# Ledger of designs, part 6: VH-VL binders against E3 SUMO-protein ligase pli1 (pli1)

Target 1, 154 residues: E3 SUMO-protein ligase pli1 (pli1), of Schizosaccharomyces pombe (o94451r108to261)
Amino acid sequence: YSRPFAPVVHSRIRFRKSPFYDILEQFNAPFVVPACVGTRNTISFSFHVTPPALSKLLNDPKQYRVYLFSTPSETIGFGNCLMEFPTPQMELRINNQVAHANYRRLKGKPGTTNPADITDLVSKYAGPPGNNVVIYYMNSTKSYSVVVCFVKVY

## First folded at step 17 (VH-VL; from x3 with heavy chain Y33W)

Design y3
Fold by ESMFold2 at other seeds, look of step 19:
Structure y3 (fold): chain C 154 residues (1-154), chain A 121 residues (1-121), chain B 113 residues (1-113)
Amino acid sequence: as target 1 above (154 residues)
Amino acid sequence: EVQLVQSGAEVKKPGESLRISCKGSGYTFTNYWMHWVRQATGQGLEWMGNINPDSGSTNFDEKFKNRVTITADKSTSTAYMELSSLRSEDTAVYYCARELYEDSYGTFDSWGQGTTVTVSS
Amino acid sequence: EIVLTQSPATLSLSPGERATLSCKSSQSVLYSYNKKNYLTWYQQKPGQAPRLLIYWASTRESGVPSRFSGSGSGTDFTFTISSLEAEDAATYYCQQYYWYPYTFGQGTKVEIK
């Protein structure tokens, strides 16, 4: 028996460029949020801000931010991924505090959804326990991949 | 093409100040932290400090903090380093270096040509 | 302050030989949560500015020949030139970028016999 190749595994998500921010670093491997129709689901994962990113964040907290991104899992290998939350019927918590973001989709206007700015909820300490992300959701017809990124805002 | 072009060599006397310019081109100047690193003849590299050219935020190695000033002029895409109260041990080549923007930021992917400064009586 | 100590101070080798350089850090530069080491290797030829070769201890910068490699983790790092070429005569420096102040090793000079 011989196997010609392994399946492609994508560790990075390449989002469409924005005039309002640049993505500088991805803090976590893409975390899958499974489809969930007609019922509720909860997912959780963690991430840590890296020491060099923390230095920049502490120096210039208006310029450097921590954003949570989401995109359909099926698209992550193609580049120019569009920002889209799994469902409007969701709640995002960072370190057990509710993040205030707009999860609504605009029909016919792809790429108008903003990532969640979670900077003020993120630990400003490069060490344990890091940051916990919890997503409560329902009625997501697709699987989504979620990453937390370090960004520079214009 | 990314370029960092520094001001020319200088000969200084003890007690004077030096001011070195570093003009960046071929990239968005305000996106990249600029660092200053010096090297005495036959010696290793010594980090002095940096600046965020957009905000003006700076960091310094403590041993230079009272003598070094780092500034940037966004309109000319030029960073400046001034070192005051010069001594003979400040004789070195002074480099500006651009920090990577993404991923492995904190490493320096482009360097100026160096400015040789000689401090002698 | 994180101190980097390189050894040997000088390495004199013939073309085609393997060069092995050590960099030891006084404190770990491994961020255990992402498994990355915040260590960089530079090459500097006389009269020139340093050139970035390797970051994250083992990731080769674009355009750097494959004969250059880095390995190690935490406090102990190794830089290797697998088959030495004449143009590789230079001084090699490690640098940490874990936290300020950034620091460099004192350098290892590689000479061609």
Scores: ipSAE 0.724, ipTM 0.874, lowest interface PAE 1.3, mean pLDDT 90
Fold by ESMFold2 at other seeds, fold request of step 20:
Structure y3 (fold): chain C 154 residues (1-154), chain A 121 residues (1-121), chain B 113 residues (1-113)
Amino acid sequence: as target 1 above (154 residues)
Amino acid sequence: EVQLVQSGAEVKKPGESLRISCKGSGYTFTNYWMHWVRQATGQGLEWMGNINPDSGSTNFDEKFKNRVTITADKSTSTAYMELSSLRSEDTAVYYCARELYEDSYGTFDSWGQGTTVTVSS
Amino acid sequence: EIVLTQSPATLSLSPGERATLSCKSSQSVLYSYNKKNYLTWYQQKPGQAPRLLIYWASTRESGVPSRFSGSGSGTDFTFTISSLEAEDAATYYCQQYYWYPYTFGQGTKVEIK
C-alpha cells in the first residue's frame, strides 16, 4: 500500500433481515467474545434499556422484546451479518439468571440460529444498575461480537 | 409517500363530544404509534396521548381527566380521537402525528393536515 | 411531568443573522448510559403542521439544511440558525420524549425584519 487503510470502527452490527422481527435499537457497542480453544473463559458486560424503549416494553411486552445477538467478529462491516452463537458449549446469564436458548450451530445452514430472547430477565428500571450479561464458554474457534437489541416481533 | 389524512373541520357546542379520524397510508400502519397533539389559536403545541394501533395500548396526559379516548382500526388504517364534555378552551387545531419507528422513537416524523375544531354556543 | 421552557418568546432578526433559541428542561432528558438527549426541535410555519428538524438534541433529520443545528445536554439546549433566510420565519418548538407525557416548549417565534 502507498498508505495504510484507516481503522474501521463498527459501532453497530447490521443483521440480515428476518420476517419474524425488526431490530429497533442496539443497546451496547459490540462486545468481543475472544476465541477460546482448549480452555474455559468468562466474559461479562452491561447494557441499559433506554427510557423510550422501556416505555414500549412496559406497554406491549408481547410485541416488544429484548434479544441478544452474536456474530463472528470477522464478518462485521462486510455485508449483512448472520446470527450465530460462539459455541454450543456456553451458558448465558442475565442478571444472574440462566437464559435458555438453542446455542447449536446448524452446519451448512448459516443464519438459522435464533437470537436469545432475554426480555423476562431484563430489569424493568431505566436507572441503575442496568443489566449484567455473563457468558461462560469453551471451544469457540472464532472471535464473536455480541449486542443486545430492542426488537418488535411479529 | 407517507400520508396522514384527517377528517374535516367541526363546529361544536359546549358539552358535546368531538371525534376526529386520521387515516394513514404509504406505510405499515400497525408498526407506528400514533399521537394526538392540539394547538389553540396563537398558542403552542399540547400532547394529548397516543395509541399502538397493533395492540390498542394507549397513554395520555392527565390534563384531560379521562375526557379523551383514542382508538385505532387496523383494517382501515385509521386512528380516532374522541374528546368529550367540550369547553370553549378546547377550540384548537387537532393533529395526528406518526412516531418514528427505529432508534429515535418518540419523535414525530409525519403529521396530519390538522382538524380545526371550534367550540362555541 | 417534564416542563420545557423556551426563550425568547419572539426573535426578530435580519436575513443573514444568527438566530439562537433556548430550551430549558425541568428535569434532565439525558440518559447518561448512552449519552443521548431525548429532545427534538420542530419548525412550524403559519397554517402548517410542524416539521421535524433535529432529534437527539443535535442530529439533523434527513433533508434539513446544515444552517440548522442543535446543541446542549441535560437540561439546557440551544437551537441555532447560522445564517437566517427569509423562509426560516416560523415558530420553533422543542419536545422531550424521555417519559410520558411527552411535552413541548411554548415556542419561539422567529421573524424576519
Scores: ipSAE 0.731, ipTM 0.875, lowest interface PAE 1.3, mean pLDDT 90
Fold by ESMFold2 at other seeds, fold request of step 20:
Structure y3 (fold): chain C 154 residues (1-154), chain A 121 residues (1-121), chain B 113 residues (1-113)
Amino acid sequence: as target 1 above (154 residues)
Amino acid sequence: EVQLVQSGAEVKKPGESLRISCKGSGYTFTNYWMHWVRQATGQGLEWMGNINPDSGSTNFDEKFKNRVTITADKSTSTAYMELSSLRSEDTAVYYCARELYEDSYGTFDSWGQGTTVTVSS
Amino acid sequence: EIVLTQSPATLSLSPGERATLSCKSSQSVLYSYNKKNYLTWYQQKPGQAPRLLIYWASTRESGVPSRFSGSGSGTDFTFTISSLEAEDAATYYCQQYYWYPYTFGQGTKVEIK
């Protein structure tokens, strides 16, 4: 058997539970945002909202939201992950529109960072072309993995 | 254990209204959409509509438009379906069914026992 | 409205035989971007409510025996009972949950000879 075994590929990220929302569905495979020290980087990827999720979103847009999550790539598969953005020096665009989120970390309080609510920027159509995510960033000391999820908020 | 318990069998005349209850227990009632499905004797299943018990939002099959009302009472964990202007063709067993919460929404993982309704002159 | 057509209407078999049921959809229920088919199979025994067996066309619900399986994609779906048991006498329904209104096939009745 000449090929080496493939490394473990995590198709889903398990985040620590929040009292403010439940994660119902993940729309994309985790996308890696590489470390970037002393320079700038840009990454992009796409996701699609599924037809059943879209139906719920259109019925109850106050309760159903689309959130962008991020966590250090190294923590995936070793327990419940904490929400953390790569760097405060970043800009998130969804379908070429700037998303407004707080990217700051609070020292000594891991997991206090909120995911980005991108619902109002997401296409309200399940088919092509989907949704484009662009992250401009600098000074991220770690590699991060990013997923877009369907959530129910409380 | 998840349970959906429906109100008892009814006999109706054409032109009357029908109201069936469905009480959910063993789960967080407001997290799960509730659906109503009927089945005429010896026939297949027919989706009627649903409700989000948390918001009260509803969807209906067009064939029942203006005859069906679906409501939910969060305080009693009970959903209701009312069908007005009954016809003999509305003779059926009526089921409530709970939708899955995560990932595969629209799949019904728990069903009520059914309520037999007979509409005859 | 997405119409589901099941065949055969009735299937009469002996214990141990393989049962093969078809469900055809008037429109695709495959979401190509996640590769999921929004198609469910239910079992209904006489006098009982339906029981969920298979969702996403091929995923068995917890506690469902391994003799039950689903396959197919897009518009053509197959449900199989690999070795029929007496308790499997029931009517089987497919259901789509891609778009409202949700719809069911007319059913396939499986009888034990």
Scores: ipSAE 0.727, ipTM 0.873, lowest interface PAE 1.3, mean pLDDT 90
Fold by ESMFold2, fold request of step 20:
Structure y3 (fold): chain C 154 residues (1-154), chain A 121 residues (1-121), chain B 113 residues (1-113)
Amino acid sequence: as target 1 above (154 residues)
Amino acid sequence: EVQLVQSGAEVKKPGESLRISCKGSGYTFTNYWMHWVRQATGQGLEWMGNINPDSGSTNFDEKFKNRVTITADKSTSTAYMELSSLRSEDTAVYYCARELYEDSYGTFDSWGQGTTVTVSS
Amino acid sequence: EIVLTQSPATLSLSPGERATLSCKSSQSVLYSYNKKNYLTWYQQKPGQAPRLLIYWASTRESGVPSRFSGSGSGTDFTFTISSLEAEDAATYYCQQYYWYPYTFGQGTKVEIK
């Protein structure tokens, strides 16, 4: 070995195709939301909208949206991932504003949760400081990975 | 499989208008921005503008903004470019080009065959 | 407007030689937050439409032979044909897609001696 083995780190998440939108670009490396049983936890990270994506977003804001996706970290790299939030007991903030999404999981219906549409909270500027994501949560029995993606909606 | 088929060559007089069609097939026409790029004989490539065929939104290079109109008909999967007040300097091959859908959009992955336009008196 | 300047204007080489083409941008086309350069290389053979070869400065399009490569960052970019073949005789263009208007370099014509 010329260097120690590194753990496998996936730079992209492949989600199951949806009839309602297409994922065009992922803005951040998957960010881990650790399991948190019986306690509260807070995580934060940043992302930046790319110049070509910003141009499309400003031209056609009904068609082009910014969605936040989540999936159990353990499923990444083993096929198409399903959309699932860590827990219904969570609050998502984008640039210090509360995002409104349905975090509820439907029993027996995995992959039926919609990603969060955060478009109206995202900075419409490609430069600094970017966009800050904060998740307050509790009672997540698994680790989740979170990405923010540029999408086209049908 | 993906094809962009343009209308045929044209000979024009100065002051006239030009209208070129570009029919897309083998893909979902409304998902891809369509661009117009021209090339004068023996010269380089020049971006003119684009359209989102789904919404009708357009962008133009300033040098063409008062002379160029770009439209699309999603029912026929056809984009159109019209250039008015033609001059001899507008003699060129005109291409339509399809923008990549994901990740590296702004790059053109499919081009029409080109439409040769000659502007001469 | 971002101006792209290519050099040399013409490059005449024998089969099997390495071709090196330059594209210089008047402004950076690097988005520092994702480390991507918004620069593309096209090949245009006589009488044909351009063909996409390289995007993001260094990523080959599917079906493009491995002898074609791109490198560079910010304002200075290089396109290389590692072992020139007869069918590579063409004009090569760089294009930026950082912001509108999109612009092309004036081209480098590669000829086979």
Scores: ipSAE 0.685, ipTM 0.859, lowest interface PAE 1.5, mean pLDDT 90

## First folded at step 19 (VH-VL; from v1 with heavy chain Y33W)

Design z1
Fold by ESMFold2 at other seeds, fold request of step 20:
Structure z1 (fold): chain C 154 residues (1-154), chain A 121 residues (1-121), chain B 113 residues (1-113)
Amino acid sequence: as target 1 above (154 residues)
Amino acid sequence: EVQLVQSGAEVKKPGESLRISCKGSGYTFTNYWMHWVRQATGQGLEWMGNINPDSGSTNFDEKFKNRVTITADKSTSTAYMELSSLRSEDTAVYYCARELYEDSYGTFDSWGQGTTVTVSS
Amino acid sequence: EIVLTQSPATLSLSPGERATLSCKSSQSVLYSYNNKNYLTWYQQKPGQAPRLLIYWASTRESGVPSRFSGSGSGTDFTFTISSLEAEDAATYYCQQYYWYPYTFGQGTKVEIK
């Protein structure tokens, strides 16, 4: 099996549909945040807002947003994934600025965690150097996959 | 079923204005950017501009910016394109086209039937 | 503004032959960070609106026959009909959607002998 002429397409995580937004595009391949018990970890990766997405974002910044999503890695490929952060003991930085989000999940109520709205921290330029994501965390008992998505909010 | 239905053919004189409607049905009108593309007889396709029907935001090719107005009425699911100060060179078929919602947005997955406009004395 | 140049202007072929159409862009439409080319191919038959065939240079739209394909990257793109059928007589346009204003190639007319 070979794909000599087809471009590489990022694996898209399918999240459960929300009445508050639609996911329009995923900007990065799912980035794995490994489990970490009894120690601290730091994970970093980059993403780029595509030129068509940037055009929409600049036109309508209240309607188009950039959200960071997370889900347990083990659930990917088995139906619709639920939004869940790796641990409440984490800090998310976008381009070295602290993102403010509620990392705590409601116990016994999967899918009640909101993705992080990072729009105001994202570069408004499609070219280099892109956007740097850093996650400082501890006490995550599972491996998580993280994606940054372009969304339309209602 | 997604449909874009445009207003009928028009005959105009130079200096007049043109107004074409495009009614969308079978989908959530406010989710999809609407584009206007024209084609002179025996010629290729020419992008004129677009609108976000939800916000009213527009973009135009600079060659039309002073003459073209694009609007949308959410309550009737109808987009409008108005071209002023018509010239004989504006004789063309005018299309509305719906932009894809996800991933490959900027691509037009549904087109109106076209509106033939003739500008002559 | 990104200018798209198509060649040839007209292609006259018999049923069953392979049609090869070129689209060259004045600027790259490849976004290297996601490895996607923002180029689309349309088919337009006389008296009809264009029909979407290929997006992202090589991805076939749903319901489009497999004999239609696209390839290329950056500034050089190719559209291919592997075995030409009579109903494929049409004009084919490339379009870029990397930046506004969106632009089209001038078209390649495919005729059946």
Scores: ipSAE 0.748, ipTM 0.884, lowest interface PAE 1.3, mean pLDDT 90
Fold by ESMFold2, look of step 22:
Structure z1 (fold): chain C 154 residues (1-154), chain A 121 residues (1-121), chain B 113 residues (1-113)
Amino acid sequence: as target 1 above (154 residues)
Amino acid sequence: EVQLVQSGAEVKKPGESLRISCKGSGYTFTNYWMHWVRQATGQGLEWMGNINPDSGSTNFDEKFKNRVTITADKSTSTAYMELSSLRSEDTAVYYCARELYEDSYGTFDSWGQGTTVTVSS
Amino acid sequence: EIVLTQSPATLSLSPGERATLSCKSSQSVLYSYNNKNYLTWYQQKPGQAPRLLIYWASTRESGVPSRFSGSGSGTDFTFTISSLEAEDAATYYCQQYYWYPYTFGQGTKVEIK
């Protein structure tokens, strides 16, 4: 028996720390991927790499990467969010190119899914039109929040 | 506690080179870009360049590109700036400065104590 | 290169007065897609290295007193000390970090009468 707290607007998602990368910046407000059962759905949004992040990315593209993260929307206010894609039945496109990622998770093992490394598909310019993200998916029983982040990898 | 400790003051003649060290402690040296900024006596601040101490990548103000070399030794957590072909107008206090790691990177959250360099005949 | 011009060169005020410093940029340092201004304010007391006060034009660094504030957008920025204290005697610099080379304004010296 707990009571709901007043909703708080969350502009940033706090993911569980990883030994393999540090999240340096979030490029977009969390974008909601609605639940979709028994049908297909398509969502799209844009993000822009900031000028300082672009400078680092161009200097050291093996060390600095752009990752796409996803987590259940209901969890984003509580910190230590776990990486989880909406469904294994999805396709991610960045600037009209298919991103290669493992969308599956091990049964009963939350947080075993890696974020998608989309660095090689991201525009190397800090201005318009930005980067277009398209997700084609089906059979997602929950709503998910998606962000694109600048990361440093080890 | 984050500390940046620079090498001591130097007196130089025109045409010589200088080399200033900056030892970082209290943080993961290789995670933070290191910058060099100088300040002539009673004047404003002038950005010279930077280095990613993990990769060795550098950027320079074009005004110094042919005279400045910036390096780092991650085994000793020390950055170096070398300025060649010194002139009297290179007389200044030279600072190293650590860049923020997250969010507002490009901003400097820790500075060395400064190294006074005098270039005179 | 983005040139930052600060005014006034010197500001001489009494304790408790409001100090208002200007920094004008030759090019916009606003990234409209995230609505962030890539402009920082530093304080440099005599004989000391600069100290970070404000980043993103208006965000105070941790441990910075609330009497210090920044505002403005694009090319026109203001730094304010709401009620001057004797310890605030220093030179204040704006810095842009939008594009290399990073540049500083020439400084505004704040003196306590």
Scores: ipSAE 0.751, ipTM 0.886, lowest interface PAE 1.3, mean pLDDT 90
Fold by ESMFold2 at other seeds, look of step 20:
Structure z1 (fold): chain C 154 residues (1-154), chain A 121 residues (1-121), chain B 113 residues (1-113)
Amino acid sequence: as target 1 above (154 residues)
Amino acid sequence: EVQLVQSGAEVKKPGESLRISCKGSGYTFTNYWMHWVRQATGQGLEWMGNINPDSGSTNFDEKFKNRVTITADKSTSTAYMELSSLRSEDTAVYYCARELYEDSYGTFDSWGQGTTVTVSS
Amino acid sequence: EIVLTQSPATLSLSPGERATLSCKSSQSVLYSYNNKNYLTWYQQKPGQAPRLLIYWASTRESGVPSRFSGSGSGTDFTFTISSLEAEDAATYYCQQYYWYPYTFGQGTKVEIK
C-alpha cells in the first residue's frame, strides 16, 4: 500500500519558478515514495483531473499539460522546491501504460530534471475510475514526495 | 492596474449585427481566458461564451447557436464579441470578464464596465 | 444545463442584521475526488459590474471583508453577511463553473430598510 516516511505532511508543494511552464493546479496531496536501499519497491496512488482543468486540456492540449513532479520530502515545507526523481532506476506507469520521461540526475546540477509529461496517458473524462499512478523503483536513498499538476506551457 | 475597457453604447434594429470590443491592460492578455456575460434590464446574468486569446479556442452557450462569434487580437490585447440577427430580446448590458489563472479558474476576478445595447423598432 | 435557483428574491433588513441567502443547484457541483464545490458568489450594485466575493463555495477572495461568508456542499449553498452594512445593499448572484455552459442564479436583492 504506502509507507509514509516524511515527518511533516504538507498539502501543497511550491516548486521553483520555471520559464517554460506555469503550475495552475495540484491534483493530489503529496504522496510519499519512501527511501529504498538494496531492495525493490512499488507504490501506487490515484488522482483525478478536475472538470475545469479537463475543459482547458481538451480545448488546447498543446498549451495545457499534465505533469508529474517529485522532490525530496524533507524540503517541501521550505518553498522553491527543486524537481528531482527518486532514482534513475525507476519506471512510471499511468493507467498501466509506461510513461516516457528522463529520470536522470545531472551530477552537481540540482534542479536540472524536468517533470514527467503524462498528458497523453491521462483519462479525458471527469469521473471514475480516475487515473492510477504506479512507480516501480529501487535504490532511492531519500524519501520523495510526488504530485501531479495541471500546467500551462510556453 | 488590471483594466477591461469596452466599446461604447449602441442602438440597433432587429436583424442587424452587434460587435463589442474589450481591451485588456495591466496583465498578460494571452494568459487568461476572456468571457462574455450579458444582463437584460432588471434581470440576471447570462453567460454567452469564452475564448482562449492565445490559441483562439472558444466555447459557447447553445442558446446563441449560429449567432455568436468571439475573437481576440493578441497584438492589441483586445477581445471581440459579435452577435448577429439581433432580436429585441438581445437588449442588455454586455460584459467582458477575465477568469482566474490558477486553481479556481472559471470564476471572474475582473469585469469590463459594460456596454449597453438597445435593440428596438 | 445546471440550473441555479436563489431564494429569497428580495431580502429587506436593517443595518447590523444577519443576511442569509440560498442557492440551490439542479445537480451537484461537488467534485467528490477533491472535495471542492465549483460555486462562486458575486455582488452587483446598480450600474456596476459584478464583484467576485467567494469561490469554491466558501473561499473569500482577497480584499473581501470577513462579514461575507459562504457554506454548503453539493446542491445546497448558503451566503451570509454576518452584520449588514449600508454599502452591502446589492444583488447577489451564485454561479457554477463545473460544466459549460456556466450558469448564474437569478439573484437575491438585499435592501437596507
Scores: ipSAE 0.710, ipTM 0.870, lowest interface PAE 1.5, mean pLDDT 90
Fold by ESMFold2, fold request of step 20:
Structure z1 (fold): chain C 154 residues (1-154), chain A 121 residues (1-121), chain B 113 residues (1-113)
Amino acid sequence: as target 1 above (154 residues)
Amino acid sequence: EVQLVQSGAEVKKPGESLRISCKGSGYTFTNYWMHWVRQATGQGLEWMGNINPDSGSTNFDEKFKNRVTITADKSTSTAYMELSSLRSEDTAVYYCARELYEDSYGTFDSWGQGTTVTVSS
Amino acid sequence: EIVLTQSPATLSLSPGERATLSCKSSQSVLYSYNNKNYLTWYQQKPGQAPRLLIYWASTRESGVPSRFSGSGSGTDFTFTISSLEAEDAATYYCQQYYWYPYTFGQGTKVEIK
């Protein structure tokens, strides 16, 4: 065709910079966790560690980690996104194993929530079937977008 | 300004060893993997290996694994490559190259000026 | 080890002409789960270090003129200079960075008549 195709929306989430880690790569398109008030919901998606990231992870697993991030879906396009989980009433599983993270947020202290370090639950193989993420949750008053990222920890 | 400055040209005899330095400046040295790539006269580029300057972890092409040593000194922001048991076929220009920090790792966005090494009797 | 084969070996053209270079990989360098090809193009002038032009097969590095472009997927890749300038006389290399050891094509020399 003589006309350009419609622009592709970039899916990279730009989180506010942290003194404790640098985000090096995002492994998945932002996955939407819909609002869910007064009921329970379950979502799942998968991600794959890229071959170059896997090489770094296997070489230096103390320095390179895999973190799960979340932020309100409405904020994605503005940059400086704050880390915030959908609700304290949630359970995160990676490859059928429970991830241990603090899902609570502190009143009046936005951006104090840590991403979930899921490194030890992630497959150390770049091929199929990848990594399965399951979130069980309730009482999320907003829609959230979730990404899994490769990070360097200081 | 990111710069990689290598040690000067060398003339060697077969059986000797060489040691090339690469000093990085204008960036956080420990954040970026450093690679060594050589190029024989009139030939293509050949990857030799790399190092994570923060941890000291290394990877090598199997062809060089028993002859090459790669190290880094964080305090001077300098990487080193040593190649032992030199042969005339090791005559080449040796480059250090810095890997991208984010997303497209394995691409080299900055290169040293190259170190010409001649191995002849 | 992934072998990259470039063609032609030499390409001799006049300013303003279109240059088309090929790079073929012995194994796919496409990671299907993110749809990225782990292939890079460099420019190298005599006596100089290589210069990064294109990564992920088709993404131009910052500051690289728009006349340089890359395309292809899997095992077959093309590098194009849409309108040659005298300063584009150089040798061009493809490189894969899917798995260690990283490997380069043998190069295509672009000459200005």
Scores: ipSAE 0.708, ipTM 0.870, lowest interface PAE 1.5, mean pLDDT 90

